# VH-VL binders against Large ribosomal subunit protein eL28 (rpl28), part 32

Target 1, 132 residues: Large ribosomal subunit protein eL28 (rpl28), of Dictyostelium discoideum (Social amoeba) (q9gs21)
Amino acid sequence: MSQDLVWSIIKKNNAFLKSSHGLTLSAEPGNLRNKNSLKYSGLARRTTIDVAAVNGKVVVSSKIVKKAAFPAQSKKTTTFSTVNTRKTARFVKTLATQYAPELRAAALGRLHRVQSALRSAKKAAARKAKKN
Short names: E, the ipSAE of ESMFold2; O, the ipSAE of OpenDDE; V2, 0.75 times the mean of E and O plus 0.25 times the DockQ between their complexes.

## First folded at step 15 (VH-VL; framework fv_ecleralimab)

Design T58 (from T53 with light chain D50N Y94W; at its last look DockQ between E and O 0.06; V2 from the best seeds 0.00; counts 0 for: pae E 14.5 > 2, placed apart)
Fold by ESMFold2, look of step 15:
Structure T58 (fold): chain C 132 residues (1-132), chain A 120 residues (1-120), chain B 107 residues (1-107)
Amino acid sequence: as target 1 above (132 residues)
Amino acid sequence: EVQLVESGGGLVKPGGSLRLSCAASGFTFSNAWMHWVRQAPGKGLEWVGHIKSKTDGGTTEYAAPVKGRFTISRDDSKNTLYLQMNSLKTEDTAVYYCARDDWGFAMDYWGQGTLVTVSS
Amino acid sequence: SYELTQPLSVSVALGQTARITCSGDNIGKYSVHWYQQKPGQAPVLVIYDNSKRPSGIPERFSGSNSGNTATLTISRAQAGDEADYYCQVWDYSWDYVFGGGTKLTVL
């Protein structure tokens, strides 16, 4: 998968979140702490984990080293509802432990942040709908 | 400069209640996650619980020994964090610190603590 | 629940290098934070995210984390470094966990 395609997916997801819910959340494949270093930059790493909000749900994606030659085939995506917080955390913990142990804390921290932001957005939307 | 000042500690009998306060200044309190951490005399640090910012849901989490007995709350208009402690036990005797978590899952600023003594 | 183990005490000669360990199952997978606590004072964050220093912490404080061991290293130990040191991790499933603390004595 080309870097332009990856960037298009990131921009589309961010634009959709901004458009649908008014949140300023940003997601970038493999950049779980939004920092530019080899440890946290998914664009510079062969094995990455991405956690993002898509359509009001938590989406966990990974790129696994042994499938790096086939980016579309190497990307594994799992979608969780906002009510499955413990199941989502266990999944991310297991995935990071197996494939990117150095990213485990960052991935779980990102998950926590995403889940909190989605809850806040859902409450704000519900209050506006009820008031109007 | 970031400042955190705890108050409300004192002597209380087992089964009693106390409310601790933590006055915050020098940062945007409403954006911060806040923690309570305690330290029994001569012992190590023990996490008590936290409260998320209201923008992140305002929810709380507690360590098992205090769950059901302690309640963390915040008043963003007064930049104040609270710890309501009910059904106190002698094992709750400790210095109680408030601490800030600035999205790094580390406690980067701490208050000086307030002593709670639970004894008959 | 997740356990972090630290030695109860470590001694270092003035001007030498002190190393304080924090052991945990696969701790190398975590961001480890370190706190210094002097007698009668509040803890102070000295290392975060394994190896990063907050503003105002001298560069002689450093950290590493791999395998089952995280290490706080204090080079050119000074009398003012005498304190208790705590490691800490966070995990969504285990919350905030501190080590038992290590008393550093500067001889």
Scores: ipSAE 0.005, ipTM 0.544, lowest interface PAE 14.5, mean pLDDT 76
Fold by OpenDDE, look of step 15:
Structure T58 (fold): chain C 132 residues (1-132), chain A 120 residues (1-120), chain B 107 residues (1-107)
Amino acid sequence: as target 1 above (132 residues)
Amino acid sequence: EVQLVESGGGLVKPGGSLRLSCAASGFTFSNAWMHWVRQAPGKGLEWVGHIKSKTDGGTTEYAAPVKGRFTISRDDSKNTLYLQMNSLKTEDTAVYYCARDDWGFAMDYWGQGTLVTVSS
Amino acid sequence: SYELTQPLSVSVALGQTARITCSGDNIGKYSVHWYQQKPGQAPVLVIYDNSKRPSGIPERFSGSNSGNTATLTISRAQAGDEADYYCQVWDYSWDYVFGGGTKLTVL
């Protein structure tokens, strides 16, 4: 099934749609900008990249379809610590450049936001620990 | 100065086992992804597998020809990388290199290698 | 699995420019790395990320990558450049793929 066909089916009806201030947003996994569009759809796209915070770590997930003729989708997940920011960025950059160049900026943007949030959380936890 | 020194190579019979070691120095080993790469006599380079840093989950990946037979591990307290090779085959005969990955999926430093010969 | 193809051998006259190719399907989308291996020695990274040089590698070494072909260029070839050269990429399936290697002879 083509990504266009899938999108035509799910764009108005899926469990991840959220309405906010007259806009339709998406909370679906793999949506790097939370936009309800084919470009950022984690559900409809054949190739997706996701960056998330899980248990204080950065998790990068990818689904990549090499050839249309081969339906086998490979999903891979890689976990990074916040101490290896350069490697994480390199990984995301390489991954996007090779398989989803159109998502490169969005993926790196998400990565920076996730890393920033994790650092902030860590600092807050450290402050709390000192007060006790 | 970054140094990698492989050891443990030798002669082994088909079906046998061997454990290689790679001693690392000159960098923070615990943060590094590490690779094993082998080269059969007169042949090209062949990736064997890698292990990520503990902070990055410590996960391993292997090339198809060695999957299920070889195991990569590390001891960060000893700055040492290991390659456990089981069920060895004649086609596993090669110089085995350990290499550091610090450039993003490239091996920027290599050891001098250790020779493994599998022969009856 | 992803495959990389290199010529078996390339010859260059002393002081001239050598070009070693690495071919793969849409390789221009990949980050290509290059290694030099002299006889009896370990490989040395000479180019990473298509065109970047590690510290200590001479400016005579350069890399490019487009379409289906990556190229390692060695300008002003020296006798010491005689070696085997390998291209390498990473694939999303966590395969690290090497080319078959090219023997460079300096005449």
Scores: ipSAE 0.669, ipTM 0.891, lowest interface PAE 0.9, mean pLDDT 92
ESMFold2 (binder alone), look of step 15: mean pLDDT 93; pTM 0.951

Design T59 (from T53 with light chain D50N K52E; at its last look DockQ between E and O 0.04; V2 from the best seeds 0.00; counts 0 for: pae E 8.0 > 2, placed apart)
Fold by OpenDDE, look of step 15:
Structure T59 (fold): chain C 132 residues (1-132), chain A 120 residues (1-120), chain B 107 residues (1-107)
Amino acid sequence: as target 1 above (132 residues)
Amino acid sequence: EVQLVESGGGLVKPGGSLRLSCAASGFTFSNAWMHWVRQAPGKGLEWVGHIKSKTDGGTTEYAAPVKGRFTISRDDSKNTLYLQMNSLKTEDTAVYYCARDDWGFAMDYWGQGTLVTVSS
Amino acid sequence: SYELTQPLSVSVALGQTARITCSGDNIGKYSVHWYQQKPGQAPVLVIYDNSERPSGIPERFSGSNSGNTATLTISRAQAGDEADYYCQVWDYSYDYVFGGGTKLTVL
């Protein structure tokens, strides 16, 4: 099934749609900007990149559908610590460039936000630990 | 059934050139990423390079030891992968395999390989 | 340089379980793939993405990856399992990297 066809089906009706200030947003996995559009749809796109914080780590997930490859969609996940920001950024850049150059900026933006959040969380935890 | 058949191997002198071919069948070749991997006699596997599908930009990447000397190309109309090897060195002596890439950056199907011997 | 380290050889008795390790710095962060190569033959993918089996690969083959070590496990080893086994990863810096290979002997 083409991504266009999938999008046509789900764009107005899926579990991840949220209304905010007259705009329809999406909380779907793989949506780097939470925009309800084909470009950022984690559900509809054949190729997706996602960056998330999981257990204090950066998790980069990519989905690519290759007709000549295994019939099933493959989700690839890579985990990074917050200490190796350069590697993480390069990895994301590489992945985006290879599979979804149009998502490069969005992916890197998400990465920075995730990393920032993780750093903040770590600092907060450290502060709490000092008080005890 | 997926099939990959390498050809073009042989004996060449150092500094020489050789072009390998890999004929693909049993799958939509034009959609596949393809790799070259080599194995020196009695040694392990060594990645040589890959070429993406045209839809994925058709770009190539190479291992450091072969960069600037080797060129990977493809003819989708012929379902054929190529490896142009220039400025060959003795250390390039190996069985050269073509392999299909699954998206996981793995090679899910391999040819039987073709032997390249670089010797004076 | 990023390197994958495998033992040179592993022996297993017929019907027993063989474990082949692949060590790399933070290898657990990546997807590890395993290839079987019998003498005079091309490599065959036996495990991809740490633990997934391609079609046609027996369930006796399994994989795991954690920390700095990935492991290929071959249960109920058969004579036909005697081969060289290679682990492989992709890294943005090092592209595709293979381990040195492990010769599995079935006794």
Scores: ipSAE 0.509, ipTM 0.809, lowest interface PAE 1.1, mean pLDDT 91
Fold by ESMFold2, look of step 15:
Structure T59 (fold): chain C 132 residues (1-132), chain A 120 residues (1-120), chain B 107 residues (1-107)
Amino acid sequence: as target 1 above (132 residues)
Amino acid sequence: EVQLVESGGGLVKPGGSLRLSCAASGFTFSNAWMHWVRQAPGKGLEWVGHIKSKTDGGTTEYAAPVKGRFTISRDDSKNTLYLQMNSLKTEDTAVYYCARDDWGFAMDYWGQGTLVTVSS
Amino acid sequence: SYELTQPLSVSVALGQTARITCSGDNIGKYSVHWYQQKPGQAPVLVIYDNSERPSGIPERFSGSNSGNTATLTISRAQAGDEADYYCQVWDYSYDYVFGGGTKLTVL
């Protein structure tokens, strides 16, 4: 696949991925309340990759549109610990390469943003613990 | 198209303070993560810190050598990034660059830098 | 901290191929970015995500990353390619990490 074409597609798609995957994070142990909604995205009818933070963990999900007699959505979700960044990156690369190669760079950029957000939340929680 | 222009560098004594500015144009500044990266004379690049877009929480992170002394802020209405540097040390002498971070992935545009010299 | 090691200098004859390495433990699992910096100028992104080329960067710039080594390759080296080159990754524990830089000289 052309590297120039992939980069061009990624630039055009980054805004849609941000709007459809703008989840908030919680550093609190236990249940995390997040909203990831398709209501802001035109990608509901296409193969998509979502990377989000849920309950302090990295969650990668995809909607796969088959091109048999009928396109059908097939959602699959995988959860990773925050400390397994290399395993998570390999999974996201493989998933994007197989199902949505035009989104690979955007998915990895989103993974980076989610991991950075989780680290920031943990640092903020640790600072509050020291104040008390 | 995209432009980043740093200003506010100069000569300052150890223990002093200085504020750097980075004026941005040619892109939607409010959507970008912004970085400060410095380079001591004759040395390599060293990350100083970043600030996320408000949509991504508006939070900052800092490299260990500057944590507690430097503060990154942004004014989206003026398309301007700031670096407040307090308690300056001779080790802080460097050219300071601002850089745009495209979607949290790579630093794809850099300013030309502003020189900060900390010397007695 | 996570460390990236680059050779201090690399020389290449005009028209030949230059290779600049960036070594790190398991670096093949990272997205490696490369920056070019000419004297007195700002850095310029030349490769991102190991092998992707931004718009405006000549096709003779390419990158690879596997195992413990990422490599920036410049084919048909020109005088204008003389610069310092830095590799960079983001690490969950140490944030943004740059290599020490490599000075490319075109003979």
Scores: ipSAE 0.008, ipTM 0.622, lowest interface PAE 8.0, mean pLDDT 78
ESMFold2 (binder alone), look of step 15: mean pLDDT 93; pTM 0.952

Design T60 (from T53 with light chain D50N K52E Y94W; at its last look DockQ between E and O 0.59; V2 from the best seeds 0.00; counts 0 for: pae E 5.0 > 2)
Fold by OpenDDE, look of step 15:
Structure T60 (fold): chain C 132 residues (1-132), chain A 120 residues (1-120), chain B 107 residues (1-107)
Amino acid sequence: as target 1 above (132 residues)
Amino acid sequence: EVQLVESGGGLVKPGGSLRLSCAASGFTFSNAWMHWVRQAPGKGLEWVGHIKSKTDGGTTEYAAPVKGRFTISRDDSKNTLYLQMNSLKTEDTAVYYCARDDWGFAMDYWGQGTLVTVSS
Amino acid sequence: SYELTQPLSVSVALGQTARITCSGDNIGKYSVHWYQQKPGQAPVLVIYDNSERPSGIPERFSGSNSGNTATLTISRAQAGDEADYYCQVWDYSWDYVFGGGTKLTVL
């Protein structure tokens, strides 16, 4: 099934749609910008990249179609700590460049936001620990 | 100065086992991804496998020819990388290098290698 | 699996420019790394991420990557540049793929 066909079916009806201030947003996995569009749809796209914070770490998940002629999709998840920021960025950049260039900016943007949030959380936890 | 020193190579019969070690120094070993790369006599470089840092999950990946037979592990307290080789074949004969990955999927430092010879 | 193809050998006159190619399907989308290996020695990283030089590598070494071909360029070739050179990429399937290597001879 083509991604266009899938999108036509789910764009108005899926469990991840949220209404906010007159806008329809999406909380679906793989949606790097939370926009309800084919470009950022983690459900409809054949190739997706997701960056999330899980248990204080950065998790990068990808679904990649290597060859258009082959229906086989490879889904892989890679975990990074916050101490290897260079490697994480390189990984995301390389992955996007190779398989989803149109998502590179969004993926890197998400990565930076996730890393920033994790650092902030860690600092907050450290401050709390010192007060006790 | 970054140093990697391989050891444990030698002569082994087909079907046998061998464990290689790589002693690391001059950098924070626990944060590094590490690789094994081999080179058969007179041949090119062949990736064997890698292990990520513990903080990055400590996961391993292997090349298809060695998958299921070779195991990569690490002891961060000893700054040592290991390669357990089981069910060895004659085609596994090679110089085995350990290498550090600090540049994003490139090996920036290599040991001098240790020779493994599988022969009847 | 992803494959990289290199010429078996390249010759260059002393002081001239050597070019070693590495071919792969859409290799321009990859980050290509280059290693130098002299006889009886371990490989040395000379170029990473297509065109970046590690510390200690002479400026004579440069790299480019576009389309289906990556190129290692060695300007003002010296006798000491005689070695085997390998290109390498990482593929999302978690394969680290090396080219077959190119022997550079300095005449």
Scores: ipSAE 0.595, ipTM 0.880, lowest interface PAE 1.1, mean pLDDT 92
Fold by ESMFold2, look of step 15:
Structure T60 (fold): chain C 132 residues (1-132), chain A 120 residues (1-120), chain B 107 residues (1-107)
Amino acid sequence: as target 1 above (132 residues)
Amino acid sequence: EVQLVESGGGLVKPGGSLRLSCAASGFTFSNAWMHWVRQAPGKGLEWVGHIKSKTDGGTTEYAAPVKGRFTISRDDSKNTLYLQMNSLKTEDTAVYYCARDDWGFAMDYWGQGTLVTVSS
Amino acid sequence: SYELTQPLSVSVALGQTARITCSGDNIGKYSVHWYQQKPGQAPVLVIYDNSERPSGIPERFSGSNSGNTATLTISRAQAGDEADYYCQVWDYSWDYVFGGGTKLTVL
């Protein structure tokens, strides 16, 4: 594979790695049963999990919707270094299992892709540094 | 060979302040999340708060009864965890443990604790 | 805040199996950890992540977690197992929640 093609792949990965937003994964906690007998409620709120690379680190963020008498609006963000891959995976697994189990596989798959992209960017940077 | 040794406990009047230290050895302290857990005499365990490693964000979280009064900090060059306790109340009387968070969010090593007594 | 409920005490005959329960709403979705505390001593982790044993913990300690109940099981109970036992979870709100503790008495 030519050097120009390698650098075009790395440029795509670098743009992705600098993103402050990943793919937001949503779980809808409620279903409307009958639109003709019940008003469709737009008040159901989604639990979201986002996994992205920000400034060379893995950032996991979420918005948790608690459907109770007093639903809580909460957003939390946690940053993990690239060396904490097992701890990051356990964090995402635990978060999804607790609050959005239908998103667990997708969130872990996204985490794997983000971690792989960061690893690829590190290898590309090392090759460039040796050549320079 | 992991060791955690708390110090700085003692008797203090309500409204007073106290600083606890936890000296760590036998592991890479800078990579660990660290916790404070307390136990009032004859009572159960109560989480006080934690601090993440710098590489994982370095942030703190606190249990509601202590938020705003207690501050957790760490000095990775000295392998030492700190708990600054201000505006102490009699209900803060407890043995205070420091504990290491393993990679499973469990507290796998505990110190022997240091007693804090808040009394007139 | 999330609550965990444990029985105040459990008794077991020497050599028999003790079961200590920890109840919580949907606790089966949590990683449950268990600690043993003997009088005048610091807690010791005996089970983590529902069913895993740390190095040095005998195989007679085991754990399970499903539905609304997590259980610590101690088979072939020995006098040295007499202690207080605490369950603990991590809730995503970054709260670490302990159960109230169970005193195990070996008869």
Scores: ipSAE 0.186, ipTM 0.693, lowest interface PAE 5.0, mean pLDDT 80
ESMFold2 (binder alone), look of step 15: mean pLDDT 93; pTM 0.949

Design T61 (from T53 with light chain D50S Y94F; at its last look DockQ between E and O 0.03; V2 from the best seeds 0.00; counts 0 for: pae E 14.8 > 2, placed apart)
Fold by OpenDDE, look of step 15:
Structure T61 (fold): chain C 132 residues (1-132), chain A 120 residues (1-120), chain B 107 residues (1-107)
Amino acid sequence: as target 1 above (132 residues)
Amino acid sequence: EVQLVESGGGLVKPGGSLRLSCAASGFTFSNAWMHWVRQAPGKGLEWVGHIKSKTDGGTTEYAAPVKGRFTISRDDSKNTLYLQMNSLKTEDTAVYYCARDDWGFAMDYWGQGTLVTVSS
Amino acid sequence: SYELTQPLSVSVALGQTARITCSGDNIGKYSVHWYQQKPGQAPVLVIYDSSKRPSGIPERFSGSNSGNTATLTISRAQAGDEADYYCQVWDYSFDYVFGGGTKLTVL
């Protein structure tokens, strides 16, 4: 099934749609900007890049469908610590440039937000630990 | 100065096993992704596999020809990379290099290699 | 699997410019890395990310990448440049692919 066809089906009706201030947003996995569009749809796109925080680490997930018949085998997940932010950025940049250049900016943006959040969380945890 | 020194190579019979080591120095080994690359005599470079840092999950990936037979591991306390080779084949005969990943999916430093010869 | 194709050999006169090509499907989208290997020695990274030079690599070495071809250019070729050169890429499946290598002869 083409990504266009999938999009046509799900664009107005999926479990991840959220309305906020007159805008339709999407909380679907793989949507780097939470925008309800084909460009950022993690559900509809054949190639997706996702950046998330999981257990205090940065997790980059990619799905690249070379052949429609084997979509499940194309998903790869890479985990990064927060120690070396440059490494993670380079990885995301390379990945996006090679397979989804249109998502490069969005992916890097998400990465920065995730990294910032993780840093904040770590600081908060450290403060809490000092109080106890 | 970054240094990588491979050891453990030698002559082994088909079906045999061998364990290679790579001693690393001059950098924070525990943060590095490490690779094994091999080169058959008179042939080109062939990627064998890699291992990520522990902080990055410590996961491994292998080339298809060695998958299921070779295992890459690391001891960060010893700054050492390992390649366990089981069920060796004649086609596994090669100089085996350890290399450091520069985080760009390139190998920026290489050891001098250790020769593995699989022969009956 | 992704495949990289290199010429088996390239010759260059001393002081002239050598060009070694690496061909792959849409290789221009990939970060291409180049390695130099002299006889009896380990490979040395000479170009990474298609066009960047590691520290210690002479400016005579440059890289370009577009379309289906990446090129390593060695200007003002010296006798010491005689070696095998390999291109390499990575794909998202963590397959590291090397070209077949090119023997550069300096005449």
Scores: ipSAE 0.657, ipTM 0.889, lowest interface PAE 0.9, mean pLDDT 92
Fold by ESMFold2, look of step 15:
Structure T61 (fold): chain C 132 residues (1-132), chain A 120 residues (1-120), chain B 107 residues (1-107)
Amino acid sequence: as target 1 above (132 residues)
Amino acid sequence: EVQLVESGGGLVKPGGSLRLSCAASGFTFSNAWMHWVRQAPGKGLEWVGHIKSKTDGGTTEYAAPVKGRFTISRDDSKNTLYLQMNSLKTEDTAVYYCARDDWGFAMDYWGQGTLVTVSS
Amino acid sequence: SYELTQPLSVSVALGQTARITCSGDNIGKYSVHWYQQKPGQAPVLVIYDSSKRPSGIPERFSGSNSGNTATLTISRAQAGDEADYYCQVWDYSFDYVFGGGTKLTVL
């Protein structure tokens, strides 16, 4: 089955999964969920992890910012096949654990939902192709 | 300590426009995502939209019923959130609340609300 | 889009345990937030992230979710707990969604 056909079915069944836009989660140096937050100022850029469906594939992207006196940052984007679901989950878990542990649960939850939607769309595409 | 105060509500005819303000204090406003939520008289809560912090891109998202008619903006130098409402309908009649995002997609502090009435 | 269903009303005897449900497809996988709203007042966050309590909320408020149901539990119900209660979730596919609200009456 061609990827263009699969993507057209995914687009029809889940409009939110066709775009390159997804939830961008960010970690702030101080914990905003805690009223005892440490002093925080300046233009610090947050570490972000995003998970989205792009052209029928799972795309994980991140901007990594250290808290050091001189912040270093790196942008990475990795595309995964829908077949490698457990490898993709391990990658997101490792990335979040190392650089943004407070985002780990949200990023993995997002990944699970994107993977589930893509699996459902692939099942629908396979049924349609079999009928034809 | 955290305080949110909405203002600018009032009576407006259908098709009219109105601008709401939300004055914030007691926290670093420039780092916060902010929401508008409305409640029609005797009805439940309905999310209107949000605006991200400038450091997270400053972008907005809207609920479908208001998309294209309402615009959320912020002025970090004045610690103020805005809601510009255009092409108002009678269905937009509600108390409008501003709320702070708790960094977990919940709303941990709310203003007292301001009433918008749209009627002929 | 995604929908949350709450019962219109729940009654509880004074001093007993109240349970307010919120139904949604696979809600056990989402972070669920709960708000209390008394007449003429703004909502107050009472549970966030499914089971966590903001500062100042009594320990008798608790929350859980599994499968298709999230539950707000109020033990030793007091007259001051009479209010409307809303559940709320977020996801990338449907944004912010509130339940329709449940009126809790303390008998």
Scores: ipSAE 0.000, ipTM 0.537, lowest interface PAE 14.8, mean pLDDT 77
ESMFold2 (binder alone), look of step 15: mean pLDDT 93; pTM 0.950

